# VH-VL binders against Putative transcriptional regulatory protein rrnAC0199, part 1

Every score and structure here is a prediction.

Target 1, 159 residues: Putative transcriptional regulatory protein rrnAC0199, of Haloarcula marismortui (q5v5e2)
Amino acid sequence: MDERIDPDELLAAVGFDADESVLTRRQAEVLALREHDIRQSDIGELLGTSRANISSIERNARENVEKARQTVAFANTLTAPVCVDIEAGTDIYDIPPTVYAACDEAGVEVNYGSSNLLQLIDDAVDGAIQQDTVQVPLRIDVTNDGVVHVRGQSAERTE
Structure headers, positions and changes below count from the first letter of each chain, unless a header shows other numbers; antibody chains aren't numbered by Kabat.
ipSAE, averaged over its two directions, is called F for ESMFold2-Fast, E for ESMFold2 and O for OpenDDE. V2 adds 0.75 times the mean of E and O to 0.25 times the DockQ between the complexes of E and O.
Where letters were taken out, [cut] stands.
Atom coordinates printed by the task and the answers are left out, and those that the model quotes come from them; centres of patches stay.

## First folded at step 8 (VH-VL; from s12 with heavy chain S54K G56S K58T)

Design k2
Fold by OpenDDE, look of step 10:
Structure k2 (fold): chain C 159 residues (1-159), chain A 121 residues (1-121), chain B 107 residues (1-107)
Amino acid sequence: as target 1 above (159 residues)
Amino acid sequence: EVQLVESGGGVVQPGRSLRLSCSASGFTFSRYAMSWVRQAPGKGLEWVAYISGKGSYTYYPDSVKGRFTISRDNSKNTLFLQMDSLRPEDTGVYFCARYQTLGRYSYFDYWGQGTPVTVSS
Amino acid sequence: DIQMTQSPSSLSASVGDRVTITCRASQSIRSWLTWYQQTPGKAPKLLIYAASSLESGVPSRFSGSGSGTDYTFTISSLQPEDIATYYCQQYYSFPYTFGQGTKLQIT
């Protein structure tokens, strides 16, 4: 274990504020340490708890992050001038042009390059992209200020 | 320290195949997209392949599409470029490059020293 | 495809001089532009990203500016170690494309 790692410093460096976060401080600590490739067992030792507990904390933390992301995405969907549905089976090459065209039509400037847009999709929805193909239906929303939000969408979703 | 070390270059005849490797160290390999960029002798830089961090998607320019295949083994921190149906115009130094993401921007922040590929009769 | 037109192709200047290189994209790349330095026999080195952001560890004499289609790279005071070929690159859309390069020499 690297003795130079200080969870408090890590959180301070990224500007964590417990009052403004859906994560508890402990959850944030665990995630911060995991981002530095610290093993759960080592985190447990560092924080004076069990590996199992760290595992649980990490899981809950990640779930909370996902819930927060989904909530924000949903909220933005309500007001986003651009809403693009991507069907399963879509070639990823077609995604950026589709999004850009929709933005152009809406008069919205989107400040995402193609690779970043795809990365955003890949990060937002696990397993969404495989072998250059979209695996699950997606909803891409672009706000007035050009922020892109991505979420999985059920084919049976009724608006 | 971030390190990228290319290997596998050599001299081959047209129509042959060659496989390049790039060994990565000093960072969490799987978190970064990677690319290959080549440079013909005395010429500029040409992007030839892109692969996402997870390897879920790839991109190629038309100049190499259908002939080159980029892949990665994240468990071994290694990037690959399979080059098939090689042509004389494929001759050059091939660099692997890390694709850094900072905010909304991404860019090649680290490059290997390159491995030379010569395609000649 | 987005074409990157870089100028000049070659430049000679004296130590201490201000050096300017330009890069024009065939369409807007919305500041998704990098500048690289390549010394002979070496790999390219990142100097500027996002059109104007200085990479960590890069001397402050290097700078970038521009938007839309037109971008400028500047060395405020040329140093002997700056002898290299410089490249712009757009990473806004695939395929990624580079400028032709500018070979910089010192008189």
Scores: ipSAE 0.601, ipTM 0.799, lowest interface PAE 0.9, mean pLDDT 92
Fold by ESMFold2, look of step 10:
Structure k2 (fold): chain C 159 residues (1-159), chain A 121 residues (1-121), chain B 107 residues (1-107)
Amino acid sequence: as target 1 above (159 residues)
Amino acid sequence: EVQLVESGGGVVQPGRSLRLSCSASGFTFSRYAMSWVRQAPGKGLEWVAYISGKGSYTYYPDSVKGRFTISRDNSKNTLFLQMDSLRPEDTGVYFCARYQTLGRYSYFDYWGQGTPVTVSS
Amino acid sequence: DIQMTQSPSSLSASVGDRVTITCRASQSIRSWLTWYQQTPGKAPKLLIYAASSLESGVPSRFSGSGSGTDYTFTISSLQPEDIATYYCQQYYSFPYTFGQGTKLQIT
């Protein structure tokens, strides 16, 4: 008589389509159930597998999401006329003038004022800004439409 | 309904300190950058401090840098301005203001009623 | 720092008049400019953002124009309730700066 959360209904509600996703259906089921605060052990019972297997599925699902994010960032970089690398330790107030100068040289109009650009960076990369200073290396790309994409990168990604 | 209520103003002698508070309600406080803006009696508006939504960074004009500190407690929906080494030219009404971001546009969409600060002997 | 210079500092006009206030930036601010209205004892009220975009609920007699360094705020037909001080502000870069204000009075 138990009313269990139905993962098929959860996925239908968000419009999941495995043919259009880097996530397998099982991975999407696990992520959706976790969003509803269901413990991994309970997900295992619901899906007929062990807690350890659910933990592995969740880890792999989150890795796939991160890889997909990086793939989109890479593709955008290939087509972006403006690419700016920002080193860790940079004073955040130097970032907007640097971006605007690069855009001016490329003939690109950026769609963001200085405070909006800093807010975009702060929102895009968790922990990127602390004490007015950039904490991780950043890549900033600006499209011909002036849309800004920000991603973090390790120092080892900066050749 | 968005509400911003300042408090903590008063009359102090030069060289002393004050701490202003701004209580926020009616919106998700941590998602919005905040500022303090002041106005001397009969004079114009002057921006004096900015803090990001997460509190990750702040900015000050040279007129108050090193003397004023903006901070926030997102668990209590409260914005603060610590004002040290106060000078007579810091006299004015201090407004708490919310920063709205709509696409690339950013502007103060809600202001508190202001709290008066007087620095005089 | 970007300095914002408003002109005139004060202005008297009659009901029905067209009123024009200018705001000049010390460098290009790319239309990242806002106009505020403030009545005495009240908090400022947003009228126009992005130099020319009218905020919701603001009467259509208010308008803004300009680009680069030169911006204009216009009241097409002055009404008694428009008595206030008007400020421009740039939000292109820190530190954000206001013009010195224009006090508008009715003759």
Scores: ipSAE 0.283, ipTM 0.621, lowest interface PAE 3.8, mean pLDDT 86

## First folded at step 14 (VH-VL; from q6 with heavy chain G53Y)

Design r5
Fold by OpenDDE, look of step 15:
Structure r5 (fold): chain C 159 residues (1-159), chain A 121 residues (1-121), chain B 107 residues (1-107)
Amino acid sequence: as target 1 above (159 residues)
Amino acid sequence: EVQLVESGGGVVQPGRSLRLSCSASGFTFSRYAMSWVRQAPGKGLEWVAYISYKGSFTYYPDSVKGRFTISRDNSKNTLFLQMDSLRPEDTGVYFCARFYTSGRYDYFDYWGQGTPVTVSS
Amino acid sequence: DIQMTQSPSSLSASVGDRVTITCRASQSIRSWLNWYQQTPGKAPKLLIYKASSLESGVPSRFSGSGSGTDYTFTISSLQPEDIATYYCQQYYLFPYTFGQGTKLQIT
């Protein structure tokens, strides 16, 4: 374990504020340490708790982050000038041009290059992309300031 | 220190196959997309292949699509390029490059020294 | 595919000179452009990303500007170590494409 790592310093460096975060301070500490490739067992030792507890904290933290992301994505859908639906089976090569065309039509400057856009999709929806193909229906929203939000859609949703 | 070391280059006849490897160190390999970029003798740079950090998706230009396959083993910090049906025009130095994607920019921030590939009869 | 055209293909200048290289895209790439330096026998090195952002550790004599289809790379005061070939590269759309390169020599 690198004794030079201080969770408090890590959180301070990234400007963590528990009052402005959906994460608890402990959750933020665990995620910060994990981002530095610290093992759960080592984190447990550092924070004076069990590995099992750290595992639970990390899981809950990541779930909270995902819930927050989905909530923000939903909120942005309500006001986004660009909304693109991507069907399952779509070739991922077609996604950036489709999104960019929609943005051009709406007069929005998108803030993502092609690879970044696809990476964002892959990160936003687990398993969304496999073998260069979209696996689940997606909704891509772009805000007025060019921020992209991605969420999965139920296949049963009839327009 | 970030290091990328290519290997597997050599001289092959047209129609043959070659597998390149790139060993990565000095960074968390599994967190970065990777690419291959080649340079024909006395020519410019040509992007050859892209693979996402998870390996979920890949990209190729039409010049190599269907013949080349990029893959990675994150557990071994290794990037691969399987090259099939090689052609004389595939001759050149092949660079392994780390592709940094974050925020509002993407770029190749680290490159290996390259491995030479010669396709000739 | 997006074609990137650099000008000039080659140039010679003296130490201390201001050097300018241009890159034109066949369509708007919205500043999704990088500049690389490649010295003889070496791997390329990133100098500028997103058209105008200087990579960490790169000397301030290097700069980039432009928008839409037209971009410019500048060396404010040419140094002997700047002998290299320079490439622009777009990452707006796949496939990613490079300019043909500009070979810079010192007289």
Scores: ipSAE 0.560, ipTM 0.777, lowest interface PAE 1.0, mean pLDDT 91
Fold by ESMFold2, look of step 15:
Structure r5 (fold): chain C 159 residues (1-159), chain A 121 residues (1-121), chain B 107 residues (1-107)
Amino acid sequence: as target 1 above (159 residues)
Amino acid sequence: EVQLVESGGGVVQPGRSLRLSCSASGFTFSRYAMSWVRQAPGKGLEWVAYISYKGSFTYYPDSVKGRFTISRDNSKNTLFLQMDSLRPEDTGVYFCARFYTSGRYDYFDYWGQGTPVTVSS
Amino acid sequence: DIQMTQSPSSLSASVGDRVTITCRASQSIRSWLNWYQQTPGKAPKLLIYKASSLESGVPSRFSGSGSGTDYTFTISSLQPEDIATYYCQQYYLFPYTFGQGTKLQIT
């Protein structure tokens, strides 16, 4: 228990390098402190700035992270070795075993545990899950690095 | 500091209902999945309910499925467990637990002190 | 459901001893396994996640290893404050399940 969390120590522990990131160092500091559930006002005191400035930095940092995530997801799904289609009406607890089996067959190590995978689906497609059941068809792609991308599918066959 | 405080435990007869609450503080409650874990007297730990951080999906093992309902109110930072059709086998200490979830990591990083539930005639 | 079997169910050791506890899963869990410590009268505390990673603030005498179905938890030099029950827990598939626990005593 450290009453004064040091953001430089947090970033060093994870090997943060601003030159290799879409985040500025200040943005990374704010995100790291927020991951330890430190309030924005307390972060402002720690970093010598206003709470309002911290709020703006956090918003911009999270937007940058989301855009970067989408860019990587797009690039990686272009050649993903594992593609799993999930029909509407599927029991959501059957999805992780199905994805893991497909990854095993392809020799791919998946980076998501069962709860994380279901949360990823819930986040990626609004309304995809209702009471244990998938509400729309889904496609799940897994890259060679084990990164998972989920998208909704609604296309019907056409001539 | 993360704090989880359970309440609502007590002594009830078989077939009755009980509602547990867990008040959360010191973190952004709406960012974390939550669970209830129970421990019968002198026995090990049993995971009995899971709820996603949005509350969009839940899970129950067969031992409690259909009898227990987990829910959350993210505006009040509160987790609930509704326990219906209670059986003597449900006797134990019920812990509220937070999931830390990041990539390939998923573990209970903070636990409440537990609330006792006794089901007997 | 994935069954987690710990061995031994209880053990006694002296201060300074190396203590080893094993956990076997009924199927491969891909190292998606945690270890918890529960001291008498208290809530469980996470020690190790992802089979081998120490949680922040956990003394370095604790370690974990293993893969597939077989996992090991080690205390390199037992201390008096390590009296507790230790649990493994898989998080590979729902429902997440715990081992039955290993009760550690000091002679």
Scores: ipSAE 0.569, ipTM 0.781, lowest interface PAE 1.7, mean pLDDT 88

## First folded at step 15 (VH-VL; from r5 with light chain Y92W)

Design t1
Fold by ESMFold2, look of step 15:
Structure t1 (fold): chain C 159 residues (1-159), chain A 121 residues (1-121), chain B 107 residues (1-107)
Amino acid sequence: as target 1 above (159 residues)
Amino acid sequence: EVQLVESGGGVVQPGRSLRLSCSASGFTFSRYAMSWVRQAPGKGLEWVAYISYKGSFTYYPDSVKGRFTISRDNSKNTLFLQMDSLRPEDTGVYFCARFYTSGRYDYFDYWGQGTPVTVSS
Amino acid sequence: DIQMTQSPSSLSASVGDRVTITCRASQSIRSWLNWYQQTPGKAPKLLIYKASSLESGVPSRFSGSGSGTDYTFTISSLQPEDIATYYCQQYWLFPYTFGQGTKLQIT
C-alpha cells in the first residue's frame, strides 16, 4: 500500500463535486484509488472498512458511471440534426453513403468511417446484419458533434 | 508481439483453387477486422477481401467477387482466403493485414510477410 | 469505387532533395487518406494517417497535406533509407483503394 496517497487530494485535483455527480464521494474515492492500482483490501484499510464493502462500492460506482454514459448519449440523440431511416433488406454498403449524404445536407461532419459505422450498427442492434443486408428497420441519428446512435425499429407503430 | 503468418501460396494452373491461411498471435484476434491485400509483381497494392471481427459481414472488389471467399475461425485465431477459378492476373504476393479502427481512423497497422501465388500455365 | 491516381509513377532524386508526390481521388474523400511506405521485399508501413498526421516514430521530414480530392506527400530532405515505393490509400468508402504507387530511387 502507498501510505502517501490521499483520496481527498486526488478528488480535489480533478474538481470532484458530489453535489453535481451521480457518484457519491465514497464511490469517487474508491474509483480514484483503483485507478492508481491500489488493491481493494488496501483501500478498505485506508478508508476504515472491509474489502468486501469496497468491492460492492466499486461495482455500484462502475454501474453508475455506465448508466450516466448512456443517459448523456440518449440526451444528445434527442437533439440530433440528422435522422436517417434504413429499411430492412437494405444492402449494408449503401448505408454509409446514405448517412454521409444526410450529414452533408445538414452541414454535420460524421466521426465514423465506413468500416467503423458498419461495426457500430453490427454492435448496437443484435442480429441487424446477415449476409450483407439489414435484417430490421434501423434509425441512425447523428449529433451536431458527429456522434452516431443506432436503434432498431418495429415494422408497425402503435396508433 | 503481434504476428501474422501466411501460408498456402504456390504455383497453380488457371482455373484451379488455392486456400490461404493466416495464423494470428500476440493480440485478441476476435476484436479486429481483417483483410487480404495483394500485390502483383512490380505493381501496387490491391485490397481484395475484408471481414468484420465477428465475421458478420464481408466485402470484395469486383475483380475477385464470386471467386474469392474470406473467412475466420476466432477460436483458432486463423484467417482464411479461399481462391477459386484462379486467373493469371491473380498472380502476386498475398498479405494478411489487421485493421486499426478508432472513430474516424482506419488503417492497416500490422501485416504478415506475404505468401506468393503464381497462376500460370 | 473511388479511384486514386498517384503522380509520378516513379522518380529519381538525390540525397537532400525535396520530394513531392501527389494523389488525386475521383471524388472528395474529406482528408480520409493514409500514406504507406513499402521498402523492397517488405510489407507496407504506415507513415501518415488522416492526410496530415504523422504516425508515431516516423521522422519529421515526412509530411502530408491536402483536402477534398487533392493530396500531397513530401519528404523535405531525402535520405538514403527513404528508397521505397509510396502509396496513398483512401478509407472514405468501401472498397478502400490504393494509388498505383510511386517508386522512389536515389541517384
Scores: ipSAE 0.571, ipTM 0.789, lowest interface PAE 1.7, mean pLDDT 88
Fold by OpenDDE, look of step 15:
Structure t1 (fold): chain C 159 residues (1-159), chain A 121 residues (1-121), chain B 107 residues (1-107)
Amino acid sequence: as target 1 above (159 residues)
Amino acid sequence: EVQLVESGGGVVQPGRSLRLSCSASGFTFSRYAMSWVRQAPGKGLEWVAYISYKGSFTYYPDSVKGRFTISRDNSKNTLFLQMDSLRPEDTGVYFCARFYTSGRYDYFDYWGQGTPVTVSS
Amino acid sequence: DIQMTQSPSSLSASVGDRVTITCRASQSIRSWLNWYQQTPGKAPKLLIYKASSLESGVPSRFSGSGSGTDYTFTISSLQPEDIATYYCQQYWLFPYTFGQGTKLQIT
């Protein structure tokens, strides 16, 4: 293990504050180390616990991040001037023009180019994009400041 | 240090196929989108293929769509370009480029030295 | 597709001169524009991203400006090592497209 890696320094560098985060300190440490490509086994050794425990912590941490993201996305939906629904089967390359048109109509300057927008969708909803096609219904919200939020929609969601 | 090394170029007749490879090192390959950009002799730059970091989506301009296929093996830190039905106009240097995405901008921050492809009768 | 029209196609200037290259997009690209430098026999190098942001390690004599459809690349004081072809590139919409290039030479 690279002795140069210090979880405390990593967290300090990114400005982690446990009082303002949905993550615990330990969860943040694990994610920070994983971001530096440290293996779960090595993290376990570093933090004095088992690989299995690190795996569990990482899973829980990622779940919490996802919950937080969904919560923020929901909150933004309530006030977002732009809301675009994307159906399953949509060609992903039709998405940017659709979103941009909606933003233009609303007078919102979107802060994402086409690649970034598509990447954001792919990252926000696992399995959302396969073979250049949307696999699940999506809701794309754009805030007044041009931030894009993406959520998966269940077929049963009559919003 | 980030390194991209292209290989697989050569001289082929029209209608033949070539497979280019790009070996990446010095960074976490699986976290970056990748592209191929080509340059015909004495001409400008042309984007010919894009692949997301997960390989979930790809892009091709009309000039190569249906003939070229970009793919990647993240376990081997390798990018590929399968070129089928080659034409004389496909002649040029083919560059492998890392597509850096950070915040609100995208750009090609690292390029290989390129591999030459010549399609001629 | 978004067409990028770069001008001039070629330029000769003296060491120490101010050099200006322009790039016009066929539609607004909202500052999603990069500038690249390519020396003979080499791969392109990023100089400017998002129309006006200087890439790390790039000399301060290089700059970019513009918005909407019109963008400008400037070398405040031309140096011998700046002999190259310069390209603008939009990354607003697929397909990403390049200008035709500006070949810069020193007189």
Scores: ipSAE 0.756, ipTM 0.878, lowest interface PAE 0.7, mean pLDDT 92
Fold by ESMFold2, fold request of step 19:
Structure t1 (fold): chain C 159 residues (1-159), chain A 121 residues (1-121), chain B 107 residues (1-107)
Amino acid sequence: as target 1 above (159 residues)
Amino acid sequence: EVQLVESGGGVVQPGRSLRLSCSASGFTFSRYAMSWVRQAPGKGLEWVAYISYKGSFTYYPDSVKGRFTISRDNSKNTLFLQMDSLRPEDTGVYFCARFYTSGRYDYFDYWGQGTPVTVSS
Amino acid sequence: DIQMTQSPSSLSASVGDRVTITCRASQSIRSWLNWYQQTPGKAPKLLIYKASSLESGVPSRFSGSGSGTDYTFTISSLQPEDIATYYCQQYWLFPYTFGQGTKLQIT
């Protein structure tokens, strides 16, 4: 049991500031302790609450992190000068030329070579590439600074 | 520190098969894409096969597509090249090469010493 | 495929000479180009990446420049240990391709 771990010291070490975060301080404490492999029951004992309450706090904290990631992705899409939709079934080796052509048309310099771009897709969407083809529809956005973001799309998305 | 050691080369008749291996050490093998690059006698370098670090996708130039298969076993730090339907023009030294990818940079930063393959009747 | 053409195919020079090798791509590769050195009987070694950046441990007498389709590799003062074949290589689009090589010899 690691009763000697101090969540206030953990948060100070990474510079956490609740006023600049979507996480409450309690949520950040729970996430930090979990990253140090502290069990939820032990966190409950440390923080003077039940394991069930810690589980709820962790769930809410992780949901807030995901919402923040989606908000940043949306902002990038809304303002990105280059947006490329890739259909399922596309040969992956057609993707880099397509992205580069769109960037050239928009006057954007891309920061990724062909192999790195394909690896970025493979990392961003689990199972996106099989047998050298795209398995789910993808959206690729390129910012003015040449940063690439990749996300999967639902076929039901109509906006 | 980084070491790549090829094996499995030899002399073989046209139409036969060979399997090359590359044993990797001194780095986290599962985090690097890998390639085979060959060099025919007295000739330049030719990129022959590419495999992503997860093994999820591969690439081959037309000269070997359909005959060569690259694969990897990340649990054993080993890269393979299965060479089927060998032709005399496949004769050369085959290098295992680590492919470094970092944002704006892609290059072969570490190479093995090569394993010779001779295809003759 | 992007074809890479090196000039000259071979070159003889004296110790201390300035040596220049050129590489032309069949289309713009936007400076996504590497230079490799291969000494006889050895594996290739990276010298220059991204057209002009010197790899760690490479002597400063080596340099690279260029953009678009035209690239240049220079040895400012040739040394005996520089006897090798030099290759350019593009990494803009698959397949990544090499130039045919330039064999450097000392007169």
Scores: ipSAE 0.491, ipTM 0.735, lowest interface PAE 2.0, mean pLDDT 87
Fold by OpenDDE, fold request of step 19:
Structure t1 (fold): chain C 159 residues (1-159), chain A 121 residues (1-121), chain B 107 residues (1-107)
Amino acid sequence: as target 1 above (159 residues)
Amino acid sequence: EVQLVESGGGVVQPGRSLRLSCSASGFTFSRYAMSWVRQAPGKGLEWVAYISYKGSFTYYPDSVKGRFTISRDNSKNTLFLQMDSLRPEDTGVYFCARFYTSGRYDYFDYWGQGTPVTVSS
Amino acid sequence: DIQMTQSPSSLSASVGDRVTITCRASQSIRSWLNWYQQTPGKAPKLLIYKASSLESGVPSRFSGSGSGTDYTFTISSLQPEDIATYYCQQYWLFPYTFGQGTKLQIT
């Protein structure tokens, strides 16, 4: 059996529908192949284009996915498998490990690196971090697709 | 074209202070996190400091924490590294690096040519 | 801190050879790993991000693979301009850490 990966079969297997996706078929193909650990150069050869083009397609595809994810992110917050409470006084260096550990336990992979997680906190809650310390209680939610949501909590609100 | 140009390096005695600067151009400086990375003579790369694009978040490794301070002036497209209580082991080339962040991957995509710092008696 | 161990520390190969460098993290970094090239007297240059994605403008002879703790950097056909030191770098956790580097020479 010629174990040649067929992009069409891959897309069919996952139920890709171009009419219902923000991705083009080509973008979906590239992402599908990348999920199977196919190198960009090999994808280029397979699809009859350059590695550079595949790289560009992948980047654009991932950007589109991110935009789509952000659009639905809030809807998924309620079903987030990871919910981490960060207390006031927490050292900022403890936040990423805490979040990642919770994600691991839940079998979820966060899409953001540590620096980005910190940026999310900084952007989401004004004055959340001062002198490497959390100033207000925080709730960090991670959705199934790895989206991180950060909100401040009132000291009196026990969820 | 993205450009990063470090300055302020020199020779100093242990215990003294030095302030490095990095001038950025060719991109919206305020939209990127920045870092300093150093390289001791004949050695590998060592991350030294991180600052968020707004400047509200800073990180350091233990090797420089409490001695080094990263800051930025977005109005001047300039990154700074204040180095206090310098030690001989701080000797090396200091690179300014732009840190691109995304929802999927982060990396240092642009680097300056570096500025040399020598700490010696 | 996450320790990044590269192997080998140095290697020599001929033009046209396949070159492989490995990087092992002391813990899983979930492909949050980049590869940089540094030519003598120059600043590092990003080649590969997220373990296997080639940066724009990077030649196709460069590639990366791996997951968990073990990662591989490959040059499919070594070119003279590839003389450099290569570094892996994790960005999973602060502090960011680099491998010790692999010095590549051409014989």
Scores: ipSAE 0.748, ipTM 0.890, lowest interface PAE 0.8, mean pLDDT 93

